VH-VL binders against q9syd8. Designs and how they scored, part 7

Target 1, 210 residues: q9syd8
Amino acid sequence: MSSIVEHVVLFKLNDDDVDSGKINSMVNGINELVNLDQVLHLYCGSIHRLITTTASDFTHVLHSRYRSKEDLNAYAIHPDHVRVVKESESIREDIMAVDWIAEQAPEALAPPLGSIGKITLLKLKENVMEEAKLEIMEVMKEKFEGIDQITVGENFSPGRSKDFSIGSISYFRDLGEIEAVDDQMKLQNDKIRDYVDDTIVVEFNVPSSS
Key: E = the ipSAE of ESMFold2; O = the ipSAE of OpenDDE; V2 = 0.75 times the mean of E and O plus 0.25 times the DockQ between their complexes.

## First folded at step 5 (VH-VL; framework fv_rocatinlimab)

Design b3 (at its last look DockQ between E and O 0.59; V2 from the best seeds 0.00; counts 0 for: pae E 4.3 > 2)
Fold by ESMFold2, look of step 5:
Structure b3 (fold): chain C 210 residues (1-210), chain A 122 residues (1-122), chain B 107 residues (1-107)
Amino acid sequence: as target 1 above (210 residues)
Amino acid sequence: QITLKESGPTLVKPKQTLTLTCTFSGFSLSTSGVGVGWIRQPPGKALEWLAVIYWDDDKLYSPSLKSRLTITKDTSKNQVVLTMTNMDPVDTATYYCAHRTYYEGSYLFDYWGQGTLVTVSS
Amino acid sequence: EIVLTQSPGTLSLSPGERATLSCRASQSVSSSYLAWYQQKPGQAPRLLIYGASSRATGIPDRFSGSGSGTDFTLTISRLEPEDFAVYYCQQYGRSPTFGGGTKVEIK
């Protein structure tokens, strides 16, 4: 298996009825979808840290992996998934989704328990040419000491992406590993800043137990 | 090809109950991710959503009209029925039924019936 | 409940001109949950745009949508004779609500 499909969704969830339990029901319902044959990996949880140049107040993140776009579509229309979407409609104040192909699948498709996931999404300026996009993605693919795995790609699902067109996801063993590469990440961002209109960075914790 | 058609009385007296039937083809209301909703439009006025029923028999009603509305379905007949009690002249409107479908993580009204004008007058 | 206010109420233009229609929400609405409909006299509404900016199947590219937060826009780049109609915005992220409409009429 040499390539995979990455699926990232950011949610702004708000439940006006605090006793309803709808946020927990949605998160649990989504996480149970990991058992579908189409799904290689799936995790949904709260965002630990959000850094953005937009006024987006996302609260939860979904990251999942599929063998192909066909399998992503089968997940999306699966009866269990479409029911979760219907039942959680009242608490979803905002959503965005970014999907990309990772040409080389990570060795481990499920990240280590207890690791930290970091998602970076870029909205590029309108005049950015294909050579610059390739340069941007090559810069973002750089694997620093402490990164357990990383994938980067161009979004293929424009309908919910809010014009964010490049996505990446990295996993670190812990928060200290992220902080240790902070200066390198700033240099990486500086190399591409002239191409970028907006950035979203999301950090989330992978639980130590499932 | 998805089609929907509204049927029922075109004239109702005040305080009577309106019953409208939506008959559809080109889809099944037993299919996951499918619903049928009702929307009305008073003459020269904006659209107002009334209710929706989903394939799993879950229902959602406009909060302001909830006490007056009932929506039901008969999947074998490809029908959805809306009942609205205590009709008043202000309820004079064209009533539409519409297909609601799951698409890209949400639900949309994508196909509408031609509508039926219901006049409430004594 | 989210109230959508459309402006102008009426837009009088000639074929070939650009139309710009505004929809303003009483509170922030996800762009993923905003739609635009066209309605001609005696006809049902027709879905034009979903997700604030995505065209529905079969909608010409002269129709475009944009916006986020509380401000959304429908643009018709060059009006054709068949584009003179009433346009409604709709949010569908919670209980769906519609705007009051903008009538685009021939000047």
Scores: ipSAE 0.277, ipTM 0.674, lowest interface PAE 4.3, mean pLDDT 87
Fold by OpenDDE, look of step 5:
Structure b3 (fold): chain C 210 residues (1-210), chain A 122 residues (1-122), chain B 107 residues (1-107)
Amino acid sequence: as target 1 above (210 residues)
Amino acid sequence: QITLKESGPTLVKPKQTLTLTCTFSGFSLSTSGVGVGWIRQPPGKALEWLAVIYWDDDKLYSPSLKSRLTITKDTSKNQVVLTMTNMDPVDTATYYCAHRTYYEGSYLFDYWGQGTLVTVSS
Amino acid sequence: EIVLTQSPGTLSLSPGERATLSCRASQSVSSSYLAWYQQKPGQAPRLLIYGASSRATGIPDRFSGSGSGTDFTLTISRLEPEDFAVYYCQQYGRSPTFGGGTKVEIK
C-alpha cells in the first residue's frame, strides 16, 4: 500500500467570551476544507476525552490525510485554509500539530462513520536513541482486536508539536471496543514507559453521517 | 522589499480624534493571508497592539480600546487608516503600522514602519 | 488577555557573553505563535524569532528561541556589540500581546 501523511491538530478554543456560533462557524469552516483536492480525508470536531499531564486543555481535534508532504504543504497555504486560520485567531487559545508518514495507508482512507478516533502523542525523554524510537513505534503499531485501522509515525513538524515526537491514530468501531482493549493498551504503555516523558491521548467521535 | 510608513499629526489635543495613515509598498492588501496592523509604544514603555485589518476587510481590535478605534483600508492606494477617538495624554506614544502575514498556521507582524510619535497635549 | 512577563527587566553583560532571556505567559501559548523582537533605541522593533524557535530572514544563528506552554526563552549565544537592545516577546495566537521587555545593556 502507498504511504500517506497523517496530520493531527489539537487546539483549544476559549469559550468564556465567545459566541457558540463563532465556534461552530470555525469548525464548519475547517470541515469544508475536506473539499480541497489535496485532502484525502479531514474531520474536525470536539474532543470527547483528553488524557494528558502537562499539555493544554485542548477542546477540539482535527485529523486529515494527504498523499504526500507536498499536498500537506499546498493545503497549508491554500487560501481557504489561510482564511480559516484567520477566523480562529480571535478564539484560539492554544494549538499543536503533529505530522507523520504512515508507511502503509489504511485500507480505507476515511474512517468508518460513527467510529471513535483515538490519537496518541508521545513526548520522549531526552537522549532516546533512534533504535529505541523504532522500537517504540513498533510497539505502538500493534493492532488489537476491535481496531479498524492504526497508523504510527515520527513527527516531521517539530516546530508545532510541543516536543511530541511520535504520533499514532487509531479508529475503533465503538466505545465498547476501546474498553475491551484497555488492559492491552496498558501493557503496551508499560513497555515503552521508560522512554516517555509525556503523553497526550485524545478520543473523539466520528459522525454517523457525512 | 516590504516597507511601511506612518503619517499624520504629531500633536493632538485632548478629546480630539487621531487619524493616522499607513502607506506601504512591496505587497498588496488584496493578497490572501495579508494584513496590516497598528501597534503603539509609549515612551520608555512596552508595545501595545491596537488593531489589524486583513485582505478581505476583516478587522480585529484591542478589546480594551475597541470602542475608540476604527481601522480601514484603501487597497488601491496601498493605505490603511487608523482613527482613535477621545485622545488623552496617556495615549502619547509612538504609533507603528506593521505588515501581518500568514506563517504556518498563524499570523505574524514581520515588517514594521519606522513609527510616528504622537503627543497628546493641551 | 494573555499576559507575558519577561525577566529579567535588565540584563547587564559584556560582549562575547551568553544572554538568556525569559518570557512567561499567564496562559498556555502554542509555540506556533510566540515571537521575539529586537528594538534598538530610536528604531522600530525587528522580528527575530517566530514560532518560538524559527529565525526570521537575515537573523544570525547566534539568536535562538525555545520553549513551549508558558515558558519561552530567547538565547543569544555570544553577544555582539550590536545586540545590546531591548527584546520583546509577543504572542499572536489570540489578540496580540507583548511582554514588558528585557533590556540587554553593556556591563
Scores: ipSAE 0.833, ipTM 0.911, lowest interface PAE 0.6, mean pLDDT 94
ESMFold2 (binder alone), look of step 5: mean pLDDT 90; pTM 0.897

## First folded at step 7 (VH-VL; framework fv_rocatinlimab)

Design d1 (at its last look DockQ between E and O 0.23; V2 from the best seeds 0.00; counts 0 for: placed apart)
Fold by OpenDDE, look of step 7:
Structure d1 (fold): chain C 210 residues (1-210), chain A 124 residues (1-124), chain B 107 residues (1-107)
Amino acid sequence: as target 1 above (210 residues)
Amino acid sequence: QITLKESGPTLVKPKQTLTLTCTFSGFSLSTSGVGVGWIRQPPGKALEWLAVIYWDDDKLYSPSLKSRLTITKDTSKNQVVLTMTNMDPVDTATYYCAHRTYYEPSGTYLFDYWGQGTLVTVSS
Amino acid sequence: EIVLTQSPGTLSLSPGERATLSCRASQSVSSSYLAWYQQKPGQAPRLLIYGASSRATGIPDRFSGSGSGTDFTLTISRLEPEDFAVYYCQQYGRSPTFGGGTKVEIK
């Protein structure tokens, strides 16, 4: 399977200070970007669960996929994307983005309808060696039962990632499957704990229908 | 190439409304990805962002001053107007208008060209 | 609201010396959303650096930006006479905010 580019964006939107209509407009606008030729997959929605130590309380997540960095770049400067960036700036309190190359594309470019997306971002401690990074990513690549898709990679957009350098996204069939592998995930985290300074975990629901 | 110029009263009384006009050239507010904003600077102090308006008439205001600010545009005249109500001596500052546009690879909008500013004094 | 603290308030140096200016954010900011401006007396601010490390058009290579998270730095490798001015950092990650500025003056 050919490689793909994973693009993850986390937003913090304040509902107290922003018109709900504007938030909906932004989210809808972002989701419409799926129609761009450069985009293989794209979804933006509310975060269901956020686990983080130091990061902002993000409220929304965007996940999209591209064939190449070139397509991602073309996407970035597209007028429609430029517009939604502006819209996000008008209502966001915080934002970060992480991009990585998945060496192997998942079987399906779009996640299953009704599935749960799980994003894991790692901020590594200082002076982590390259060999250790590879080890970390190998550990994170472990595909547990119930995982439909999983990709892991090193961030190639450090300017937007707030020093988070490793990204992973997995899709589960349902929340029960996530719970079923909780102990395994804990063990996995223990294996890499010594290298990690901070972690962001995001869970979100993929709509059951488009 | 891109130029902006602020115009309006240089003296305002307390509680009055300030109206400033930014006239610009070298770009159009009909262009996607373009905006014009206002920033002020009290004498000897730091800069403070006020507002921005974009090509599609979307607007953003400083949270602390939002209730006092209104920004509008006349694309045909290449003008942006800022109104600020209930002026106070503390609002004495040089007011700048600035061009705002999208930058890669930053993936954000920023002010890249500024007018020379106009000093507005609020005094009885 | 993100608060940017610049230090030192004043930096006294001679032409030819290296200037190092600090900008600290109260919260973590993506480097993409950090900019530096130069302002000379009686003039409008001029964009120097965006994305923490990218030079704006026409900016000499003696100006460089670096940093991430909460700590950002503007460096002037060799001060020229025209570089004596006030420098401001700005963040765009949230509502735009500016630092208090650092004045680079002649020693």
Scores: ipSAE 0.682, ipTM 0.864, lowest interface PAE 0.8, mean pLDDT 93
Fold by ESMFold2, look of step 7:
Structure d1 (fold): chain C 210 residues (1-210), chain A 124 residues (1-124), chain B 107 residues (1-107)
Amino acid sequence: as target 1 above (210 residues)
Amino acid sequence: QITLKESGPTLVKPKQTLTLTCTFSGFSLSTSGVGVGWIRQPPGKALEWLAVIYWDDDKLYSPSLKSRLTITKDTSKNQVVLTMTNMDPVDTATYYCAHRTYYEPSGTYLFDYWGQGTLVTVSS
Amino acid sequence: EIVLTQSPGTLSLSPGERATLSCRASQSVSSSYLAWYQQKPGQAPRLLIYGASSRATGIPDRFSGSGSGTDFTLTISRLEPEDFAVYYCQQYGRSPTFGGGTKVEIK
């Protein structure tokens, strides 16, 4: 598979009635959408660690993969998806989404069980030129030892992105692998810092078993 | 093209029950992700959402008016009916029905197509 | 209930001028759930902006939205004759609420 579409959604979920089970129902309902023909990979779960300068306290993350923009759209309008959205309206306090094309699909579309996902979203300063965007994405694509897979791209869905225009997702085998690359990640961030207005970093755990 | 049209009495007396019918075309209320809602606008005042019914018969009502409202549908006739009890002069308004849809660019449900509205006057 | 307060109530301007309309919420609302509508006399409302800043399909680029938290703004960069209308903000979801409206009228 030569290219894929990455879909990342961040949710701030809050249920005034803690005994209602609506958050769990939404998360389970979304995860069942992995069975749709259009979906290559899908996971929704709690955010383990959020690093952001924004005031929004996102609580949950969705990462999913598709063969094409057409398949992403078919997922979005699928009867099962639109029902989950309707039934969860009351608990969704905030949402954002970033979508990009990964020109080279990872070898494994579903990350290893027990791995840690890391999403980095960038809001760029005004007047950042296309050459600089390409440089930023080349810096972010650098695969350090310990990173199982990484994709980076420019967002193509401006309506829900809150002006974040570059997205990246990496998977690590475990927490030790993330710690092992901390200094390299700091250097990577320093290389692009002058172009960046805001950053969102999300870390989440891939369950050890289905 | 999606169209909606409100029908019903234009004059009611206080304490009477208002029944309004929304007749629509260009979509089916059996389609997943679709609903029909009611919104009103008193003369010179803001729009106020009243109720919505979805394709799966799920229903939502404005919390402040819930005890007075009933919404039902007849999918085979392309109609939605709103009933509002105990009408009062403050309920004088233009009543709109509107297409409620999952709007993919926003990832949420919105009211995107509205009827032309019908003025209902509650006389003292 | 989230109350939306629009100001000014009436904005008297000439064609070609810039209009700036304010919508203030009684509590913080996600920009992802903030919309603007235009309503011309005798017509149904028309969706202009969703997600606080994204133009709906077919809306000209002179309309722009911005804001977050409790403060949101609709800007019309150069008023055209067809833009003299009432504008409403809305926060949307299962229990949507609307602002009181701003009438943009010819000076």
Scores: ipSAE 0.534, ipTM 0.762, lowest interface PAE 2.0, mean pLDDT 88
ESMFold2 (binder alone), look of step 7: mean pLDDT 89; pTM 0.893

Design d2 (at its last look DockQ between E and O 0.31; V2 from the best seeds 0.00; counts 0 for: pae E 2.2 > 2)
Fold by OpenDDE, look of step 7:
Structure d2 (fold): chain C 210 residues (1-210), chain A 124 residues (1-124), chain B 107 residues (1-107)
Amino acid sequence: as target 1 above (210 residues)
Amino acid sequence: QITLKESGPTLVKPKQTLTLTCTFSGFSLSTSGVGVGWIRQPPGKALEWLAVIYWDDDKLYSPSLKSRLTITKDTSKNQVVLTMTNMDPVDTATYYCAHRTYYEDSGTYLFDYWGQGTLVTVSS
Amino acid sequence: EIVLTQSPGTLSLSPGERATLSCRASQSVSSSYLAWYQQKPGQAPRLLIYGASSRATGIPDRFSGSGSGTDFTLTISRLEPEDFAVYYCQQYGRSPTFGGGTKVEIK
């Protein structure tokens, strides 16, 4: 399968100072971007679980897919996207984005309805060698039982990623399947622990219906 | 090519309302991704962002000053107006209007062109 | 809100010297949301650097920006007479906020 571009954005939106209607409007506006020709998949919603040591308490997540960096760039300057960026600026407390190339596209470009998305972002320690990065990504690519799809890649948007340099996204059929692989995931993390300075793990629910 | 110019009273009494007008050229507030904002600077002090208005009439205000600020636009006249109520001597500052636009490489909006500013003194 | 602390408050240097200005954020900011401005006496601020390291149009290459997370730096490789001014950093990750400024003055 051909490669795809993964685009992940984490938002911290302030509910205390902003009308809930504004947040909903923004989220809806973002989700409408799925209709753009250059977008293969796009979903924005609330974060179900956030695990992090130093990062902000993000509240929302966006995941989208593109055929190429060119399409991602076209998406970025599209008037509809420009508009939602502006809207997000009015209500966001924090934001970060990570982009990577998945060498092999998953079988389904859109995740299964009702599935759970899991994003893992790694901030590596200083002076991590390229060989080590490759090893880290290979470790992260392991497809456990219950994982419907998984991609891993190196971030190519360092200006937006708050020094997080490795990204992964996987989709599980349900939360039970995530729990079932907890021990395996721990072992996986142990393998790369020496290289990692910080980690962000995000879990979110894919709607059961569009 | 892009130019902005601030106009309005240079002296305001305490508790009065300040009204400033920004007249600009070289761009239009009908253009997607374009905005105009206001920033002030007390004499010898740092810059403080106040407000911004965008092409679609969306508005953003400084959280600390929101209750006192109103920003509006007249696209046909290439003007943006800022009102600030209940002025106090502490509000004495040079007030700037600035062009704001989306930068795709940064993925955010920037103030890239500024007016020369107008000094507003609040005094009884 | 995010507070930007600039240091030093004043930097006294001679023409031809290297200037290094620091901007520290109270919390992590994406590099893409960090900008630098130059302001000369009696003038409006001028955009120098955006996205932490991108030079604005018309800005000489002796100006450079770097940094990530909470620590950002503006460097002037060789000071020209016209470079003596106040420099401000600004963040766009939240509501726009400015640092307190660093005055680069002639020694």
Scores: ipSAE 0.818, ipTM 0.902, lowest interface PAE 0.6, mean pLDDT 93
Fold by ESMFold2, look of step 7:
Parts: sequence; C-alpha cells; structure tokens
Structure d2 (fold): chain C 210 residues (1-210), chain A 124 residues (1-124), chain B 107 residues (1-107)
Amino acid sequence: as target 1 above (210 residues)
Amino acid sequence: QITLKESGPTLVKPKQTLTLTCTFSGFSLSTSGVGVGWIRQPPGKALEWLAVIYWDDDKLYSPSLKSRLTITKDTSKNQVVLTMTNMDPVDTATYYCAHRTYYEDSGTYLFDYWGQGTLVTVSS
Amino acid sequence: EIVLTQSPGTLSLSPGERATLSCRASQSVSSSYLAWYQQKPGQAPRLLIYGASSRATGIPDRFSGSGSGTDFTLTISRLEPEDFAVYYCQQYGRSPTFGGGTKVEIK
C-alpha cells in the first residue's frame, strides 16, 4: 500500500448577485483541475451540512488527492490553478485548508458516485502530546460498517489551518449509511472529546451522475 | 531582487490627466500568478488602492475611482502605465506601484514589493 | 468596502518595550486575508505579516500577528531602534483596503 496526500479546503463564498455566475464559475474551474497530471482526485461542491459553533459558516468544500507533497505544491502553483484563484477572489470571504498524509491509500482514489463525504477537523488543546495524537488518530480510523473509505492524519500545512491539526475524510455509500452509524460516531467523539478544543464536521454529496 | 520605480509628472493642474509609468525588474509580467498594482497615499493619510493588472491582462479597479482610471501594460518593456483623468487637489498623493503575486501559504494574492513612490501635486 | 480602524493612533515607547497595535474591521474579515505593513518616513511600506499571523520573508520573530473576525493585533515583543515607524493593517484580495495607521515613536 502506498501513501497519498489529502488536501481539504473549506470556502466561505458570498455572491449577493445570484445572476453573476461567479460561484458556479469558480466551482467548475476548480473541478476542471482534476485533469492536471499532478492530481489523483479532486472534487469541489457545496456543503450539505456543517456542524460547528465557532468556525465561519463555510459554504463549499474541496477535497483532492496527490501522490506527494511535491505534487500538491506543483498543483498549487500551476498556471491553471493560479488563474482560477485570481478569477474567484471577489467571492471568497474565508478559506481554510488542512493537509495530511494518509499512510495507506484507499483502494479507490475517487469515491463512488452518489456517496456522501464526511470531513472531520480537530483543534486540539494546547498541551496534547504526540502519544495522545496517535491515540486520537487510531480512534478516528475506526471503520464502522457503512464507511466505504477513511483516512486520518496530522496536518502538515499550518498557514491556513486556523490551528486545526488533525483531519479525516470518510465516504459513505449513501445518506442512510451515515445515519446508521450516528451512535457509534457519537461514542467515537466522546472518546477523544477531552483532548479537543474545537471540531468542524462537513458533509457533502458526491454527485450521482458525475 | 525585485525592484519597481514610478515615473511621471510631479505637478499636474486640476482637470488634467495624470499618466504614471511603473518600470520594474527582477520579474516578468508574463509569468502566471503575477500582477502589478498602484496604491496612493495622500500626505499624512492612509494608503488607498487604485488598480491592478495581471499577467493575463485581467484588470481590477477601485470601485470609487473606476471611471477615472485606466491601467495597461507593456510586458516587453517591463512597464505598467496608470492613467487618471480629471485630477483634483484632493488627488495630491504619493503614488506607488507594487508587485502582486500568489502566495501559496495564503491561497491568494499579496502586494509584497513596492516602489519608492512619486509625489504628485495637483495645484491650481 | 471594509473599513479598518487602527488604535492607538500613536504609541510612545522605549526600546526594549512591548508594542501592541490593534486593527478593527467594520465587518468580519478572514484572518487568511489580513496583512500588516511597516512604513518608515520617506519610504515605501514593507510587508511584515500576511494571513494575520505569518511572517513575511526576512521579518524577525519579535513581530507577531493574531486575531480573527473583526479584531486583529500586531505585537512587537521587544522594540528595537529600527522598529520606530508607522504600521498599517490591510485586508487583501480583490479591492484591498488599509487602516489609518499606528505610529510607534520613541518616548
């Protein structure tokens, strides 16, 4: 099994002019970047459900995958990417990014069509030690029946993470599978709660028709 | 080293058109992710952004001043030109040009290197 | 348009002292889009901090930034003689705006 780099970006997009088309243009422009050689997987779309009391009201999510940190960097400075960033500046009110290494890449790099993505980001208390971080990540890696994929890791990009230091992404076959594991997910969260200052949970739909 | 230098008239009469040239070195305005902007500072007052032009010829203007501003570039000469019409004494300021580039760590564009500025006085 | 209000207008301090400069926005500003500049008399502004807390290249670690929402702070932990200048905050992106400045002067 080989490792991959997970890249998660949360956007707060605001365009009071519904007819402007700028949000759609950004989302489409970002999704076209999946065709870059450096990119193993990329999806950008609206957030279905955001669970947080202390973070911005983020509206859109990007999840993408790379072979290495070098490929993530090459994507970031790629001419097509920097053009999309420039063209969408006027509607981006907030941004947050978390990057981690998944030591074991999932079997399928692109999640199944129609699946539900769930991202969990943790801000840890100030004095949490490395051993506790490993314990936290082992708890989060627990794969319940219904979870199609999961990766977890420690953030390596502090500049845009708003001090969130642990990230995970999982995919479920459909909305019913998420609901079926609610109690186990609550118990999982209870196990780590004493280490955690803040949590962001994002759920989004992978389109059925691609 | 990135350097920028402003040139143009230092004295302009009311209602005339100001034309300022930014000549730069140490970067190319044909490079993706690069722009050059103009910012002014009235004596003793805050900085005010005016305009920016990017490598792909995309332009952005301060909304309050857009009707008076034109920005253009000549990439082969490493120059950017700002034109501001209908000058008024309130437009007396030091005018700066500045390098703007994409910072991956921020996920957006910043003004990081500035010229020394040129004072433009508008007097009757 | 986002208005940035800086306070105090002037800090009179001695070398070695800590300076704390405030920037308040008229509406919420992403910390990812907040910068600080230093400007000495007769000179252009110099970028100090971007993304609210990241130091620009070559900036000493005595300069630090923090804050979120509408309230942002620049801290100079131990003033050096070369640090006496005017400091501006800026929110940046398309249509950037700047604060009115805080002058840090020798007491």
Scores: ipSAE 0.519, ipTM 0.775, lowest interface PAE 2.2, mean pLDDT 88
ESMFold2 (binder alone), look of step 7: mean pLDDT 88; pTM 0.857

Design d3 (at its last look DockQ between E and O 0.03; V2 from the best seeds 0.00; counts 0 for: pae O 5.4 > 2, placed apart)
Fold by OpenDDE, look of step 8:
Parts: C-alpha cells; structure tokens; sequence
Structure d3 (fold): chain C 210 residues (1-210), chain A 124 residues (1-124), chain B 107 residues (1-107)
C-alpha cells in the first residue's frame, strides 16, 4: 500500500480551571475536521493512559492521517483548522506534535471502532547515528499479536516535537491484547534503551461508535 | 556551508526537453525533513516555484506545470535533476535550485539556501 | 491554490525612509507558513523573514514582518542603500507560492 502521513498531537487542557463543556466543544470541533478533504482519518480525545518521564501531563491526543505532506500542510492552514487552533489557545497549556511517514499504509486507514490507540514517541540521546535510528525503527515496527495496525517513522516536524524524533502508533483490539504483549514490549524497549533519552507513551480509547 | 549549483544547457530549442542538475553540498537529502526545490524566474518577472523533492523521494509539482515536470534525486551524488518537457520561449528564465528545510522556530517549510541560478533561453 | 498579491508593485523611496510592503493572501494563511525573500539585482533570492515575523540569520533588525490571516507586511524601518531590491512573500500549503514581488527602488 501507499505511504501515508501520520500526524500526532498531544496537548494539555486545563481541566481544573476550564468548563468541561468548553473542552468538549473544542474536542468536538477538532473532530469535525475529519470532514476536510485533506483528511483521511482524524480522532481527538482524552488520553486514557500517559507514561512519560519529563513531558507535560498531556490530557488529550489527536491522531490524523493524510495522503501526503502537502495534504497535511493544507490541513494545517485550512481556516477551519486555524480557527480550532485559535480557540484552543485559551484553554491549552501545552502542545506537541510529531509527524512521520508510514511507509506502508495500514489496511484500514481508520482504526477499528472500540479499539485502543497506543502512541509511542522517542526522544533519542544525542549523537545517535542514522544507522541506529533505522535499527530503532525496525525494532519498533514489530507487530505483536493483538496489534491491528502499527506504523513507525521519523519525525519530520521537529519544531513542535519537543525533541522527540521517532513516533509510532498502533491500535489494539482491546486492553487485554495490550496486556498480553507487555513482556514483549519490555523486551523491545530493552533493545533500544541505550539510544533513548525519554519516551512518551499514550493510550487512548477509540469510540465504539462514530 | 550549504551550497547549491545549477548546471545544464543554457540554450534549448522549442519543444525540446530541458534537463537541469542541482549539485549541492553541506547537507544530505537523506536527512528527514530535507528537500530540494526548483524555482524559476523569467527576466524581470516574479519567482515561480516548479517542484520539490524530499528526502523520502516524495515529490511535489507546480499544479500548472506538473505535466511537464519530473524531479529526481541521487542522494549518493548529492544531485537533484529536473526535467521539463516541451519547452517554449515563455519558459526562458533563470532556474534556481534551493534547499528546502523545516524551520523549527516557526514550523514553516521554506527555501533557506539558493543556488546562483542558471539562465535558460528557449529559442529556435 | 492560495494566491499572494503584493503591493505596491513598485515602491520609490529615498535612503532613510520607511518602507512598508504588503502581501495579501487569497485565503487565510498561518503565520508560520509565510516568508519573505529579498532579491538584489543579479542575485538569487535570500531568505529574509520566516514565520511572518522572524528574521533569518544575519538579517538586520530594520527588517520586520507582521501580519496574520490574509494580510502580511514587511517593514523596513529605515532604508539603507543595499535594501533597494525586490521583495517576495511566499507561503507554503499544498504548494509553494510566491507573490508577484515589490520592487523597492531609489526615488
């Protein structure tokens, strides 16, 4: 299959100080962007689980897919997107974004309903060689049992990524499937541990209905 | 540090194909986020973007000229080649290749380094 | 496709004067995706401003960019002799597009 562009955004909304209604409105507004022609898939929702050492306590995640970098850029400058971004500024405390090319598009561009998305972002240590990066990504590409789809790539938008340079996203059928591969994931992490400075892992639930 | 240089014919006959080569140094087209683009400028006129090729071999063409343009890269040689078919006197211009990069501070993609350009004249 | 319209086409000024150049987009453009280039006669364009308001490396502080949405402005607070050139705005979205340019010439 053809390559796609993965777009991941983590952002922190002030849940304590902001009306939940406003948050919901914003999230809904973001999700409406799925209707843009440039967008193959888009979902924004709350983070279910966040594992990180140094990153902000992100509360929400956005994952979207595009046919090309140009489509992503068109999306970025689209008035609807710009409007949503502006609106979110009033309640958003922090934000980061990572973009990468998935060499092989998953069979389904949209994740299964009711699935669990898992995003892994890696901040590499300094002076990691290109060969090592390739190795890291190869390790990360391993598709464990229970993974419906997985993509891995190097970030090509460093300005917003807070130095995180490698991203992956996988979708699991359920939590049990994630748990079932915990040991394998640990082993995987061990393989690349020497290259990694920090990691962000995000899990989020895909709604059972659109 | 970063340098680009255009090379190729300076005279092309109508209906012929123009082939230009951009040879660059100071960067690698294997680096994520990096691209090389071509921009032309008719004498005394404005800049016109033609095409860009990215590190991952993705390509983008000017919509109006897409059918006539082909851009390729040889990463090992630090070269990018642009071909333009069916040349016409109206295509007479200085052709530039430029380094495309992502500026982290602003999150924008732009051409930060340019070759000196090569004047291509289309004439019978 | 986003079209950038620059005005005026030519700006005749004297050294020391303030220059204000306009770039209008046919539709809203993120400031992040708006750049300005300077081109002197016989030379290649040089990146001047990026992100609508950030000066590229080595660019004097007399150059400033501003604007958002559809209206962007390049300002040269006090023209130096070397500033007389053509200036182009550029945006990146689905494609790269340049404005028609503004020539700043000596009055």
Amino acid sequence: as target 1 above (210 residues)
Amino acid sequence: QITLKESGPTLVKPKQTLTLTCTFSGFSLSTSGVGVGWIRQPPGKALEWLAVIYWDDDKLYSPSLKSRLTITKDTSKNQVVLTMTNMDPVDTATYYCAHRTYYEGSGTYLFDYWGQGTLVTVSS
Amino acid sequence: EIVLTQSPGTLSLSPGERATLSCRASQSVSSSYLAWYQQKPGQAPRLLIYGASSRATGIPDRFSGSGSGTDFTLTISRLEPEDFAVYYCQQYGRSYTFGGGTKVEIK
Scores: ipSAE 0.017, ipTM 0.625, lowest interface PAE 5.4, mean pLDDT 90
Fold by ESMFold2, look of step 7:
Structure d3 (fold): chain C 210 residues (1-210), chain A 124 residues (1-124), chain B 107 residues (1-107)
Amino acid sequence: as target 1 above (210 residues)
Amino acid sequence: QITLKESGPTLVKPKQTLTLTCTFSGFSLSTSGVGVGWIRQPPGKALEWLAVIYWDDDKLYSPSLKSRLTITKDTSKNQVVLTMTNMDPVDTATYYCAHRTYYEGSGTYLFDYWGQGTLVTVSS
Amino acid sequence: EIVLTQSPGTLSLSPGERATLSCRASQSVSSSYLAWYQQKPGQAPRLLIYGASSRATGIPDRFSGSGSGTDFTLTISRLEPEDFAVYYCQQYGRSYTFGGGTKVEIK
């Protein structure tokens, strides 16, 4: 049971030239980076559902996993990665990133094909202390029936986080499994509501194949 | 240490073509994630981006000026050249070249080191 | 076309005072793509802040940035003699727009 680094990026992608193919080129270019030695898992795709009051209309999500912060940094400056960033600059209207350490890696680093990913990002109220942050993360780690895996952590990369400081990612077998835990999620949210200033929830589909 | 220096004519007549050279040291344009760009600043006014060329010879131009601009590089000489056609008195400005890099922590590209600039006056 | 309007045009202060510089965009701008530069007379611009609030390499912690949407702020908590300069905000990413500048000068 070793730790991993979770990397989550939300993009607002917009291409004024509908025939350019630049959005698809970026998404495909990012997904090809799964083959880099530093990367344990990587997926980029369109957002199925976004729930936020923050009002940036993010359209795409990247989730990736690394053995360490050093491997995340090596990925970031890798020649193939910096080329994708350069080639997609014209279509990236907004971006947000949250990184955390999952102290125990899931058994399967790549989620099951055809599953649904759910990312929850929290912005905490200004006066929330470290003990409360630990309590919040322990509440969020609870694994309900239907959740195949979940990790939660405190962001260590504040520069692009838009003040969101806690992140989690979970995977479900399908949309029905997300709905089945709705009441449990409401109870979870009630436990932490007094600490939270804002929330972003992203749901996305893991492809069934390639 | 990264340094850049602009060279070229300081006085140009209207309708002439301006050619500026950026000579740099402390980095190579063969390094992935690196480029050189051009930005100008009319006296007492805002900076205006003109063009950039990257290590892989990819090029971007200001949309409003694209028809007048050409950017090229010679990696062996550590040089980048900007050509701007049909100069007009409104083009009088200090012209800067700048190091373009994938900037750590930003997730994207920024201009972090600039040359000292060269003033180009277009006489009427 | 996005226009960045900086205010005030000139800010006259003494060393040790707090400086607050404003940058307003004509349309909403991602905070992830907002930078601040410092330019001293006869010198090239220097990057201070990127992503609205992140300090560039070697920039002292008296410089801080904040803001979102159309309103962004650069704060210098205690002015040092070397901080008297012109400051520019810049939107980057899909397009590259600079503000008109705020001159911070000795009172």
Scores: ipSAE 0.700, ipTM 0.857, lowest interface PAE 1.2, mean pLDDT 89
ESMFold2 (binder alone), look of step 7: mean pLDDT 88; pTM 0.868
OpenDDE, look of step 7: ipSAE 0.016; ipTM 0.571
ESMFold2, look of step 8: ipSAE 0.699; ipTM 0.855
ESMFold2 (binder alone), look of step 8: mean pLDDT 88; pTM 0.863

